# VH-VL binders against Interferon-induced protein 44 (IFI44): the designs that were tried, part 21

Target 1, 152 residues: Interferon-induced protein 44 (IFI44), of Homo sapiens (Human) (q8tcb0r1to152)
Amino acid sequence: MAVTTRLTWLHEKILQNHFGGKRLSLLYKGSVHGFRNGVLLDRCCNQGPTLTVIYSEDHIIGAYAEESYQEGKYASIILFALQDTKISEWKLGLCTPETLFCCDVTKYNSPTNFQIDGRNRKVIMDLKTMENLGLAQNCTISIQDYEVFRCE
Below, E stands for the ipSAE of ESMFold2; O stands for the ipSAE of OpenDDE; V2 stands for 0.75 times the mean of E and O plus 0.25 times the DockQ between their complexes.

## First folded at step 17 (VH-VL; framework fv_lumrotatug)

Design r7 (from q1 with light chain L96I; at its last look DockQ between E and O 0.85; V2 from the best seeds 0.84)
Fold by OpenDDE, look of step 17:
Structure r7 (fold): chain C 152 residues (1-152), chain A 119 residues (1-119), chain B 107 residues (1-107)
Amino acid sequence: as target 1 above (152 residues)
Amino acid sequence: QVQLQESGPGLVKPSETLSLTCTVSGFSLSSYYIHWLRQPPGKGLEWIGIIYYTGSTDYNPSLKSRVTISKDTSKSQVSLKLSSVTAADTAVYYCARDRPGWPLYFDYWGQGTLVTVSS
Amino acid sequence: EIVMTQSPPTLSLSPGERVTLSCRASQDIDDNLVWYQQKPGQAPRLLISDASNRATSIPARFSGSGSGTDYTLTISSLQPEDFAVYYCQQYTRWPITFGQGTKVEIK
C-alpha cells in the first residue's frame, strides 16, 4: 500500500513555492515507519536536498537541508513554520543531521537551537528560535507526525 | 590539554605541491573535525576545507581542484596538500578544531606555519 | 559565497574607551556569526558564537549583538590586552567566510 503525505494540496504548494518550486517525494513518515530518528537518517541520507515536515496540533514546522544528509557531515539547514498560508523561515546554518535529529545528544553540551526529538515526540527549540519562527513562547510543539521529502 | 601543531616546509616552489601536517593531542580525531585555514601576510582569513571524523571532506570551491585533506587517526595527524601553488598561496596555514554539531566555530587553533611560495 | 564586510578597517583608541566593531553580511545570516580576536604572531581566539554567546573564559566586557545582516562586537572598556585584530565569521552555509578584520590599535 502506498504511503501518502499528510500535507494538503495547498500546504504542499506553499512549501514547494517557498523552497524553489522543487518536487517533493515522500521518503519517510513517522506514523508508518516509526519515530526512530536513527532509522529516519538511514533512509533519508544521500537523497539530495530534503524537507522535513513536522505536524503539531496547530503548527506545521520543519527543516530544509540544502545538501544531502550524510553521516556526521554539515548541511545548511533552514527552519520554517507554516501557519495557515503564511510561512516564516530562520537559517539554522551548518548543522549535522545527527544533531538536528537528536542522535548524538550526549556527545556535546551545546545542542542546536532546534532539535527534532522523535523518541519523545517533541521539538526542542529555544525562545529566540520560537520568536524568529513566529511561534508563541508558550507554544508546545508535540510531534503528531513527521515526514521527510526528497526535494529535487 | 588540547593542542594542534602545524608542520611542513616553509618554502615551496611555484607549480609544486604544498604539504603540511597537523598533529593533535588532548583529543581524538574520531570525535572532532579538523579544518584548514590560511592567512596571507597582513590579510584576513580564508577557509580551505574540513575533514570529518568519518574521513569525508569538504573544500572551499575556490581551492577544491587543488586541495586534498586526509588524516591518520591512529597517529593523530591531518594532512593538507595544495597542488600547483603560486605566489598567491603564500600564507600562514592553520589547522583548527571543530566539534560536531551546532554552532560551527573553531575553539582551538594551531600556532600556524608560514609557507612561502617563491622561486 | 556570503561576503562579510567589517568596519572600520582600523580603530585608534585609548584604554578605558568603549569599542564598537561592525560586521555586515551580504545576505541574512540569522545570527550564524562568530567573532575572533587575533594578536600579532598568534592564532585567532574564539570570542563569541551564535552572534551573542560569549565563549568560555572570555571576559564579560566582550559582547556580541545584531541581527539579519548587521552585527556588532562591543568592548565596554578597552583593556591594554585587547589591542588586536578582530574577525567575524559566518557559518550559515559553505564556504565558511570571514570579514577582512578590524584592527584596534592604541591611540
Scores: ipSAE 0.927, ipTM 0.966, lowest interface PAE 0.4, mean pLDDT 95
Fold by ESMFold2, look of step 17:
Structure r7 (fold): chain C 152 residues (1-152), chain A 119 residues (1-119), chain B 107 residues (1-107)
Amino acid sequence: as target 1 above (152 residues)
Amino acid sequence: QVQLQESGPGLVKPSETLSLTCTVSGFSLSSYYIHWLRQPPGKGLEWIGIIYYTGSTDYNPSLKSRVTISKDTSKSQVSLKLSSVTAADTAVYYCARDRPGWPLYFDYWGQGTLVTVSS
Amino acid sequence: EIVMTQSPPTLSLSPGERVTLSCRASQDIDDNLVWYQQKPGQAPRLLISDASNRATSIPARFSGSGSGTDYTLTISSLQPEDFAVYYCQQYTRWPITFGQGTKVEIK
């Protein structure tokens, strides 16, 4: 059964152009496969570069991984936010997938400046990261849905 | 008490394999990653590579064809092998600890061991 | 590969003086920067992570700042134990790279 992306044609083209013009193939959608870090990582590991797109009320934000997600292995992460047709970018740098997709049982129990909490459907980030992504201060970032695409 | 200690021969002949061991104490190799780095005399630091708790590795592309990092968790040891050495490989070699996740920095280092490559 | 360039190569200063050391990256690293101190015959010592976050037990006279490609380590009042070589490191992407160091020595 085919799974349809929430990403609009315009936003897809903007993201493709920004991250190297690669074809986006849907790997995971939270509303279909379940809002759980384990399911996301099971479907998205060993897929080469990936793009995670998070849909919130008045925000589209996400993360680009330059290398495959693999258990415990560092990948270079670039955060982004789409507002209208403009992209803001903030490089998180080398980060493990367990830290980026945090949970209470993660062995890497340290705060990052940006965390995706699938279980509680929230994105946690500090003020510096919000400012550099062009997001409003004190804005609550909830996850209405999120999707991961292979970039090929 | 966290400690890392490098050991191995201080002199290696050209074209041979440099082999070093990092022995750790005060923490578990199942919870932390070990990196190898080197510093030629009077020069800056160069990252060699990392070994993950799974046994997987990443290496500096400049050395990848000649380097192998491995570990023996039961002995609390991480090994470095660098094949086909030349005088350019003369350096102080360090192992360093990385608390996995973010940010990536080295919180504890060994004292370093000098390896000289000469005929 | 991200090239890290430090300046100046050497500073000769007296205790009590203020020191400013520069680290420049060949591309934007968005605060993914670490500072280390290294004394002769010793391993490097962590000072600052994430561009400005002092490590445990590092005195308040050490501070980091900057953004984008340009970063600075400041020592507000040099102490005798601060004469050393200082290195910056980036962790934006593989491979990890270091600057070539700035030596802070007694005038």
Scores: ipSAE 0.762, ipTM 0.894, lowest interface PAE 1.0, mean pLDDT 89
ESMFold2 (binder alone), look of step 17: mean pLDDT 92; pTM 0.935

## First folded at step 18 (VH-VL; framework fv_lumrotatug)

Design v1 (from q1 with heavy chain Y53W R99L; at its last look DockQ between E and O 0.88; V2 from the best seeds 0.86)
Fold by ESMFold2, look of step 18:
Structure v1 (fold): chain C 152 residues (1-152), chain A 119 residues (1-119), chain B 107 residues (1-107)
Amino acid sequence: as target 1 above (152 residues)
Amino acid sequence: QVQLQESGPGLVKPSETLSLTCTVSGFSLSSYYIHWLRQPPGKGLEWIGIIYWTGSTDYNPSLKSRVTISKDTSKSQVSLKLSSVTAADTAVYYCARDLPGWPLYFDYWGQGTLVTVSS
Amino acid sequence: EIVMTQSPPTLSLSPGERVTLSCRASQDIDDNLVWYQQKPGQAPRLLISDASNRATSIPARFSGSGSGTDYTLTISSLQPEDFAVYYCQQYTRWPLTFGQGTKVEIK
């Protein structure tokens, strides 16, 4: 059985329309490939623009990278939250994948505004980021699953 | 102490190649990114490009066809070459340091070196 | 690219006055903004990052605020050493872009 996305058709359509992609191709799913950011980056680097989608209870949140992830290289990141049919977004701006995916944060200029911790299955974000995404007052969101798509 | 110093010829003829060197000390080019920027006399700043620790680069699209940034980690040097210069390329040229990650800002700058393009 | 527009181009003031400098982006930059101070013959000096975070050793009279496309730098009580040109920079996406500067000078 082929690996299938957890996105509903409606949510997939909304995300495609919002980020301008014609097609989402599944590259990585945590429950299939393992909840490890190293595996995620190995499968998702050099793939052009990508969309990371995180499932937590009734939350769908994530990050859109406008450029390919590459080791140490800046990509423009747009954070989002999808609640019902509405998207809230917050531009994280230029950052390296290591900052976004909790890799070696002691070596990088990495305030804890938004981080995806696959090992501990948590999204860590500060109150400012929570507010700008329209999320409830909680600095940590658990990851039930997460997926990365190539945007084409 | 962290230091950056630009060096190179102050006068370049039109159509020739502008070549500058940024010499750094107090930190490793394997751990920090160097950007080049310029500022025409009495005007604002323009970002030229970045070199990553891997040797990869990103350039301002306005200059990308004419610019090359490279580094020599053993000499603690980052070089800028800008080909086919015109009077519009007259500026003070800076190198600046960026600790990779987020947010992106320049915490240390060189003193700058004026390059005049004139015949 | 994201165009950064600063206003006014020049502001003539006396020491002790409160100063507000404007920086507008051509699209939302969501606090991805840096402020620099530059005095004649010197390299720019970092003042504020992430729209409102003062850099090390920057006096408390400097503050940054704003959101979306509109940002301000405030100097609460202008000191003689604050007469300089001020630049904003965005880091939302490549290329990095700067405003054209606001010169704060003695009237």
Scores: ipSAE 0.764, ipTM 0.902, lowest interface PAE 1.1, mean pLDDT 90
Fold by OpenDDE, look of step 18:
Structure v1 (fold): chain C 152 residues (1-152), chain A 119 residues (1-119), chain B 107 residues (1-107)
Amino acid sequence: as target 1 above (152 residues)
Amino acid sequence: QVQLQESGPGLVKPSETLSLTCTVSGFSLSSYYIHWLRQPPGKGLEWIGIIYWTGSTDYNPSLKSRVTISKDTSKSQVSLKLSSVTAADTAVYYCARDLPGWPLYFDYWGQGTLVTVSS
Amino acid sequence: EIVMTQSPPTLSLSPGERVTLSCRASQDIDDNLVWYQQKPGQAPRLLISDASNRATSIPARFSGSGSGTDYTLTISSLQPEDFAVYYCQQYTRWPLTFGQGTKVEIK
């Protein structure tokens, strides 16, 4: 059975339009392949630009990488939040995938202002990032599922 | 203590290849990124490229065709080669340390070495 | 590439005065900005990262602020050792780019 995205048609259209009208191809789904970020990166590296979509109870957040994820290499990351039909973005800037996905705390510097913790099913971000993405500061961002798409 | 030191010839003829070495101490090249930058006399800074702890590199598109960065972790040395130099490549060249992850900044620099391109 | 523009090119001031240096990006860089100080014959020194995060051992008189495309480095009370050239640098995307610098000199 083919793995299908949790994205609705409308949400997919909004995301596609926002990120240059590219086609989204599902590469990874947490509820199917597991919530292990190391495995996620193993599968999603060298796939070109990627869109990571995180599903929470009330909203969709995620990260767009303008370059392929590669081990230890910087990629330009754009964070986004999709609430209903409104999308907000915040440029995280050059960041390694391991830092973004909390893969190796011993090898990399201080945590980013935005981290995807698949193991604990949480997104960790500071108040500034929450504000910039238009998210409530008192909300807990739990990961119900996350998906990674190739954007081409 | 953390230290970086650039070394190489201070004079290079036009069309030749500029070759510099950055020797580091107080840390391992397997744990940090090294960048090369340059600064023409009396001017601002230009980023040349980066070498990651994996040995992979990224270069400034303006110099990519002429630049090669490599490293020998066992010797704690990073090398910069810039081919087909012209007078426009005259500058103080710096190597700088970058902590992997985020954000990207240079916390330690070499003292820089002046390379003059002249016939 | 993202073009960084600093202003003014030169600023002549006396010790004790408040200093305000501007850095403008050609597009939104969302706080992905670093400030450096460079004295003659020396390498640049890190001052501020993430637009407002003061680096270790940097005096409290230095502060960074701004948003979007416009950022500011402030020295609350200029000290004799602060006369130097200041550079801003973005890390939003490759290639890394710097402003052309602002020289803070003695009046």
Scores: ipSAE 0.930, ipTM 0.966, lowest interface PAE 0.4, mean pLDDT 95
ESMFold2 (binder alone), look of step 18: mean pLDDT 91; pTM 0.931

Design v2 (from q1 with heavy chain R99V; at its last look DockQ between E and O 0.85; V2 from the best seeds 0.83)
Fold by OpenDDE, look of step 18:
Structure v2 (fold): chain C 152 residues (1-152), chain A 119 residues (1-119), chain B 107 residues (1-107)
Amino acid sequence: as target 1 above (152 residues)
Amino acid sequence: QVQLQESGPGLVKPSETLSLTCTVSGFSLSSYYIHWLRQPPGKGLEWIGIIYYTGSTDYNPSLKSRVTISKDTSKSQVSLKLSSVTAADTAVYYCARDVPGWPLYFDYWGQGTLVTVSS
Amino acid sequence: EIVMTQSPPTLSLSPGERVTLSCRASQDIDDNLVWYQQKPGQAPRLLISDASNRATSIPARFSGSGSGTDYTLTISSLQPEDFAVYYCQQYTRWPLTFGQGTKVEIK
């Protein structure tokens, strides 16, 4: 059976339009493939630009990578938050996938202002990042599910 | 203590290949990234390229066709090769350390080595 | 590539004065900015990362601020050892690019 995205048609259209009208192809879904970031990266590396969509209680957040994820390599990352029909974005800048997906905190001595912790089902971000994405400071960012799309 | 030191010929003839070595100490090349940068006399800084701990590289598009960066982790050395040099490649060349992850900055630099391209 | 433009090219000041250096990006870089200090005959030295995060062992008189395309390095009280060239650098995307530098010289 085919794995289907949690995105509504409207949300998908909004995201596509925002990120250059590219086609989204589902590569990974946490609720199906597991919430292990290492496994996620194994499947999603070398797939070209990718869109990671994180489903939280009342909003959608995520990260767009302009380059293909590759082990230990920098990719230009754009963070986003989709609330209702409004998208906010914040450029994280050059960041390794292992740092973004919090695979090995000990390997990298400098944490990002935005980390996807699949193991604990949480997104870790500082107040500055929350503000820039238009998120409430008291918002608990729990991961109900996350999906990774190839953007082509 | 962390140290980086550039070495190589200070004079290269036009059309030849510039070859430099960055020798590091106080840390392992398996845990950090090394960048090459250059600075023409009296001018600003230009990024040349990066070598990751995996050995993969990225280069400045303006130099990509002429640049090769490699490393020998066991020797703690990173190499830079720039082919088909011209007078425009005259500069102080730096290697710099970058901590993997985010944000991207250069926390330690070599002292730099001047390479003059002249006939 | 993202073009970084610094201003002014040169500042002539006396010790004790407040210094304000400007760095402008050709597009929004969302705080992905680093400041370096370079003295004659030396390699650049890291001052500020992430637009406002002062590096280890950097004196408190140095501070970074700004947003979007416009960023500022401030020296609250210029010390004799602060006369140097200052560079900004973006890491939003490849290739890494630097401003052309601002020279802070003694008046």
Scores: ipSAE 0.924, ipTM 0.968, lowest interface PAE 0.4, mean pLDDT 95
Fold by ESMFold2, look of step 18:
Structure v2 (fold): chain C 152 residues (1-152), chain A 119 residues (1-119), chain B 107 residues (1-107)
Amino acid sequence: as target 1 above (152 residues)
Amino acid sequence: QVQLQESGPGLVKPSETLSLTCTVSGFSLSSYYIHWLRQPPGKGLEWIGIIYYTGSTDYNPSLKSRVTISKDTSKSQVSLKLSSVTAADTAVYYCARDVPGWPLYFDYWGQGTLVTVSS
Amino acid sequence: EIVMTQSPPTLSLSPGERVTLSCRASQDIDDNLVWYQQKPGQAPRLLISDASNRATSIPARFSGSGSGTDYTLTISSLQPEDFAVYYCQQYTRWPLTFGQGTKVEIK
C-alpha cells in the first residue's frame, strides 16, 4: 500500500517555497515504518537534501538538512516551525545525524539545542531554540507522527 | 594527556607537494575528528578540511583541487598533502581535534609547524 | 561562503580597561560562533563557544554576546596576560571561516 503524507497541500507549498522550491518526495513516515532512529536513517541517508516534518498536537516543526545525511558526517541543519502560514527558522548549523536524532549511544550524550527522539516520541529543545522558533514554553514536544522528504 | 603533533619538512620548493603528518595521543581517531588549518605569518586562520572516522572528507573549496587528507587509525596518524605549492602556501600548519556532533569547535590543537615555500 | 569581519583591527589599551571586540557575519549564523585567543608562537586557545558559553577554566572576565550577524567579545578588566590576537569562527556551514583577527596590544 502506498504511503501517504500527513502534510497538507497548503503546508507543502509553503515549505517548498521557503526551502528553495524543491519537490518533496516521502522517504519515511514514523507511523508506517516504525519510530526507530535506525530505520529512519537507513531510509534517509545518502538522499541529498531532506526535510523532516514533525506533527505535534498544535504544531508543525522540523529540520531541513542542506546536505545528505551520512553516518557520522556533518550536515548543515536549519530548524523551523510552521504556525498557520508563517515559518520561523533557527540555524542549528553543522551537526551530525546521530546527535540530531539521538541515535549515538557512544560519547554523544545529547549536547545539541534540538533533538528528535523517535523512540520516546519526543522533541527536546532548549529555551533559546523555542523562543527563536516562536513556540510556547516547554522543553519537550510530543511526536504524533514524523515524516522525512527528499528535496529534489 | 591529549596531544597532537604536526611533523614534516619545513621547506618545500614551488610546484612540489607539501606533506605533513599529525600524530595524536590520549584519544582515538575512531571517536574524534581531525581538521587541518593554516595561518600565514602575521595573518588569520584558514580551514583546510576534515577527515571523518569513515575516511570521508570535506575540504575548503578554495583548496579542494590540491588537497588530500588521509589517516592511518592503527598508527594514530592523519596526513595532509597539498600539491603544486606556491609562496602563498607559506604558513604555520595546525591539526586540531573536533568533538563530533554539536557544537563544532577545536578543543585541542597541535603546536603548529611552519612550512616555507621558497625557490 | 560566510565571510567573518572583525573590527577594529587593533586596539591599544592599558591593563584594567574594558575591551569590546566586534565580529560580523555576512549572513545569519544564529549563535554558531566561537572565539579564540592566540598569543605569538602559540596555537589558538578556545575562549567561548555557541556565542556565549565560556570554555572550562576561562576566567569570568571573558564574556560573549550578540545574535544574528553581530557578535561581541568583552574582557571586563584587561589583565597583562590578555594582550593577544582574538579570532572569531563560524560553524553554520562549510567551509569553516574565521575573522581576520583583532590585536589587543599594550598602550
Scores: ipSAE 0.730, ipTM 0.889, lowest interface PAE 1.1, mean pLDDT 89
ESMFold2 (binder alone), look of step 18: mean pLDDT 91; pTM 0.925

Design v3 (from r2 with heavy chain L104I, light chain T92V; at its last look DockQ between E and O 0.80; V2 from the best seeds 0.81)
Fold by ESMFold2, look of step 18:
Structure v3 (fold): chain C 152 residues (1-152), chain A 119 residues (1-119), chain B 107 residues (1-107)
Amino acid sequence: as target 1 above (152 residues)
Amino acid sequence: QVQLQESGPGLVKPSETLSLTCTVSGFSLSSYYIHWLRQPPGKGLEWIGIIYYTGSTDYNPSLKSRVTISKDTSKSQVSLKLSSVTAADTAVYYCARDLPGWPIYFDYWGQGTLVTVSS
Amino acid sequence: EIVMTQSPPTLSLSPGERVTLSCRASQDIDDNLVWYQQKPGQAPRLLISDASNRATSIPARFSGSGSGTDYTLTISSLQPEDFAVYYCQQYVRWPLTFGQGTKVEIK
């Protein structure tokens, strides 16, 4: 069965316009390929810019990588939250994919203030990041599903 | 104790290649990223580039055509080569350590070595 | 490339005075800012990361603030050992860039 995105047409349009008007090509969906960040990175490395979209009840949040994810290599990361038609962003800045996706944590000993934990199906962020994204005071967000798109 | 130390010739002739070595101790090059930076006399700092533990690099676009950073993990050394030098390349050169992940800041620096480009 | 601009280029002050140093970025950097102190003949010393997070062993008289494009380093009561050049650095994207520095010297 074909793998289709959970994004609505309106949300897809808003995200495209915000991140440079690029087409979104689905690379990974947690409910299909497994809630494992190792699988995510295997499918999503070396793909150019990517958009990670996380679905949690009435929240859509995520991360835009301006450069390819590559093992151990810094990419410039922009976090976002999409509520109704409003998009808010917060630049995380240069970050390795292992730090962002909680992979190989012992080698990458500086966890970010925003972490996508696919195995435990949660997003962890501190209060500062949550406030700058315009989110409620809950510091842990459950992942109902997450998807990664190549941006071309 | 964590230490970084730059070494190499202090005088380089115009048009030649400057070559510097950063020798590290107290940590492994397999676990930390090394950056090169420089500071011309009386001026601010300029980032030259980074070498990742995998051997991959990123360079300042302003220097990319002339710079090579490499490492020899068995000797705990990182090398900088800058080709076709001019007087504008006269600076104190630093190597600095970056704990991989986020955010990027330099917790340990070498003492710096002055390289003068002249006859 | 993100240009970092520091002002003023030089401050002449006496011990005990409050020091305020400015750093402006050419675009929003969302607190992706580091402050360093550098004394003559020495490498830079880390003071503050993430715009406001004081590094280990840095005295409480040093504080960082700001948002967006405009950031400030404050020294609440200048001590004799604080006369130095101060640099800001961004880490939003490559290349890493620094301001040209603010020299804090004895009046």
Scores: ipSAE 0.788, ipTM 0.904, lowest interface PAE 0.9, mean pLDDT 90
Fold by OpenDDE, look of step 23:
Structure v3 (fold): chain C 152 residues (1-152), chain A 119 residues (1-119), chain B 107 residues (1-107)
Amino acid sequence: as target 1 above (152 residues)
Amino acid sequence: QVQLQESGPGLVKPSETLSLTCTVSGFSLSSYYIHWLRQPPGKGLEWIGIIYYTGSTDYNPSLKSRVTISKDTSKSQVSLKLSSVTAADTAVYYCARDLPGWPIYFDYWGQGTLVTVSS
Amino acid sequence: EIVMTQSPPTLSLSPGERVTLSCRASQDIDDNLVWYQQKPGQAPRLLISDASNRATSIPARFSGSGSGTDYTLTISSLQPEDFAVYYCQQYVRWPLTFGQGTKVEIK
């Protein structure tokens, strides 16, 4: 049975248009393949640009990587939040996949402003990032599912 | 104590290959990234490239065709090679440490070594 | 590449004065900015990361601010040891790029 995306047609189109009209090919789905970040990175590495879409109760947020995920290598990351039909973005900048997909916010000298914690099914972000993405400060991002797409 | 030190010939002839070594101490190359940068006399800074703890590299597109960065973790040394040098490559060359993750900044630098390209 | 432009090229001031250095990016860099200080004959020293995060052991008189394309390094009260060249650097994407520097010199 083929794995299908949770994205609606409209949301997919919005994301595609925002990120340069790229084609989205589903690589990974948490509810199918699990929520272990290591497994996600192993499966999604070296796939070119990728779009990670995180589904919460009231939010669709995620991260676009302009370069392939490779172990320890920097990729230019753009964070986004899709609220209804409006998309906002914030450039996280050059960041390693391990840093982006991390469950330990204190692992590095300076925690990232955005972390995807698949293990605990939550996204961790600071107030600044929330504000930049247009999210309420009291917003809790619990991961119901996440998907990773190849963008080509 | 964290230290980085650049070494190599201070004079290189045009068309030859500039070769420098960055020797580090106080930390392991298996845990940090090393960047090479340069600064022409009286001018600003230019990023040359990075070597990751995996040994992978990224280079400035302006220099990519001429630059090779490598490392020997066991010797705590990172090497920079810049081929086909011209007078424009005259600069103080720095190696700098970068902690993996985010954000990118250089917390420790070598003292730099001047390389002059001249006949 | 992203072009970083600093202004003014040179600033002549006296100790005790407030210093404001500008750095402009050719495109939005969303706070992916670092400030360095460089004294003659020395390597650059990290001052500020993430546009406003002061590095360890950096005096409180140094502060970074800004957003989008425009960023500022401020020295609230210039000390004798602060006369140097200051560089901004972006890390939003490869290649890393620096401003041309602002020289803060004694009047």
Scores: ipSAE 0.924, ipTM 0.962, lowest interface PAE 0.4, mean pLDDT 95
ESMFold2 (binder alone), look of step 18: mean pLDDT 92; pTM 0.936
OpenDDE, look of step 18: ipSAE 0.923; ipTM 0.960
ESMFold2, look of step 19: ipSAE 0.762; ipTM 0.899
ESMFold2 (binder alone), look of step 19: mean pLDDT 92; pTM 0.934
OpenDDE, look of step 19: ipSAE 0.922; ipTM 0.963
ESMFold2, look of step 23: ipSAE 0.707; ipTM 0.882
ESMFold2 (binder alone), look of step 23: mean pLDDT 92; pTM 0.934

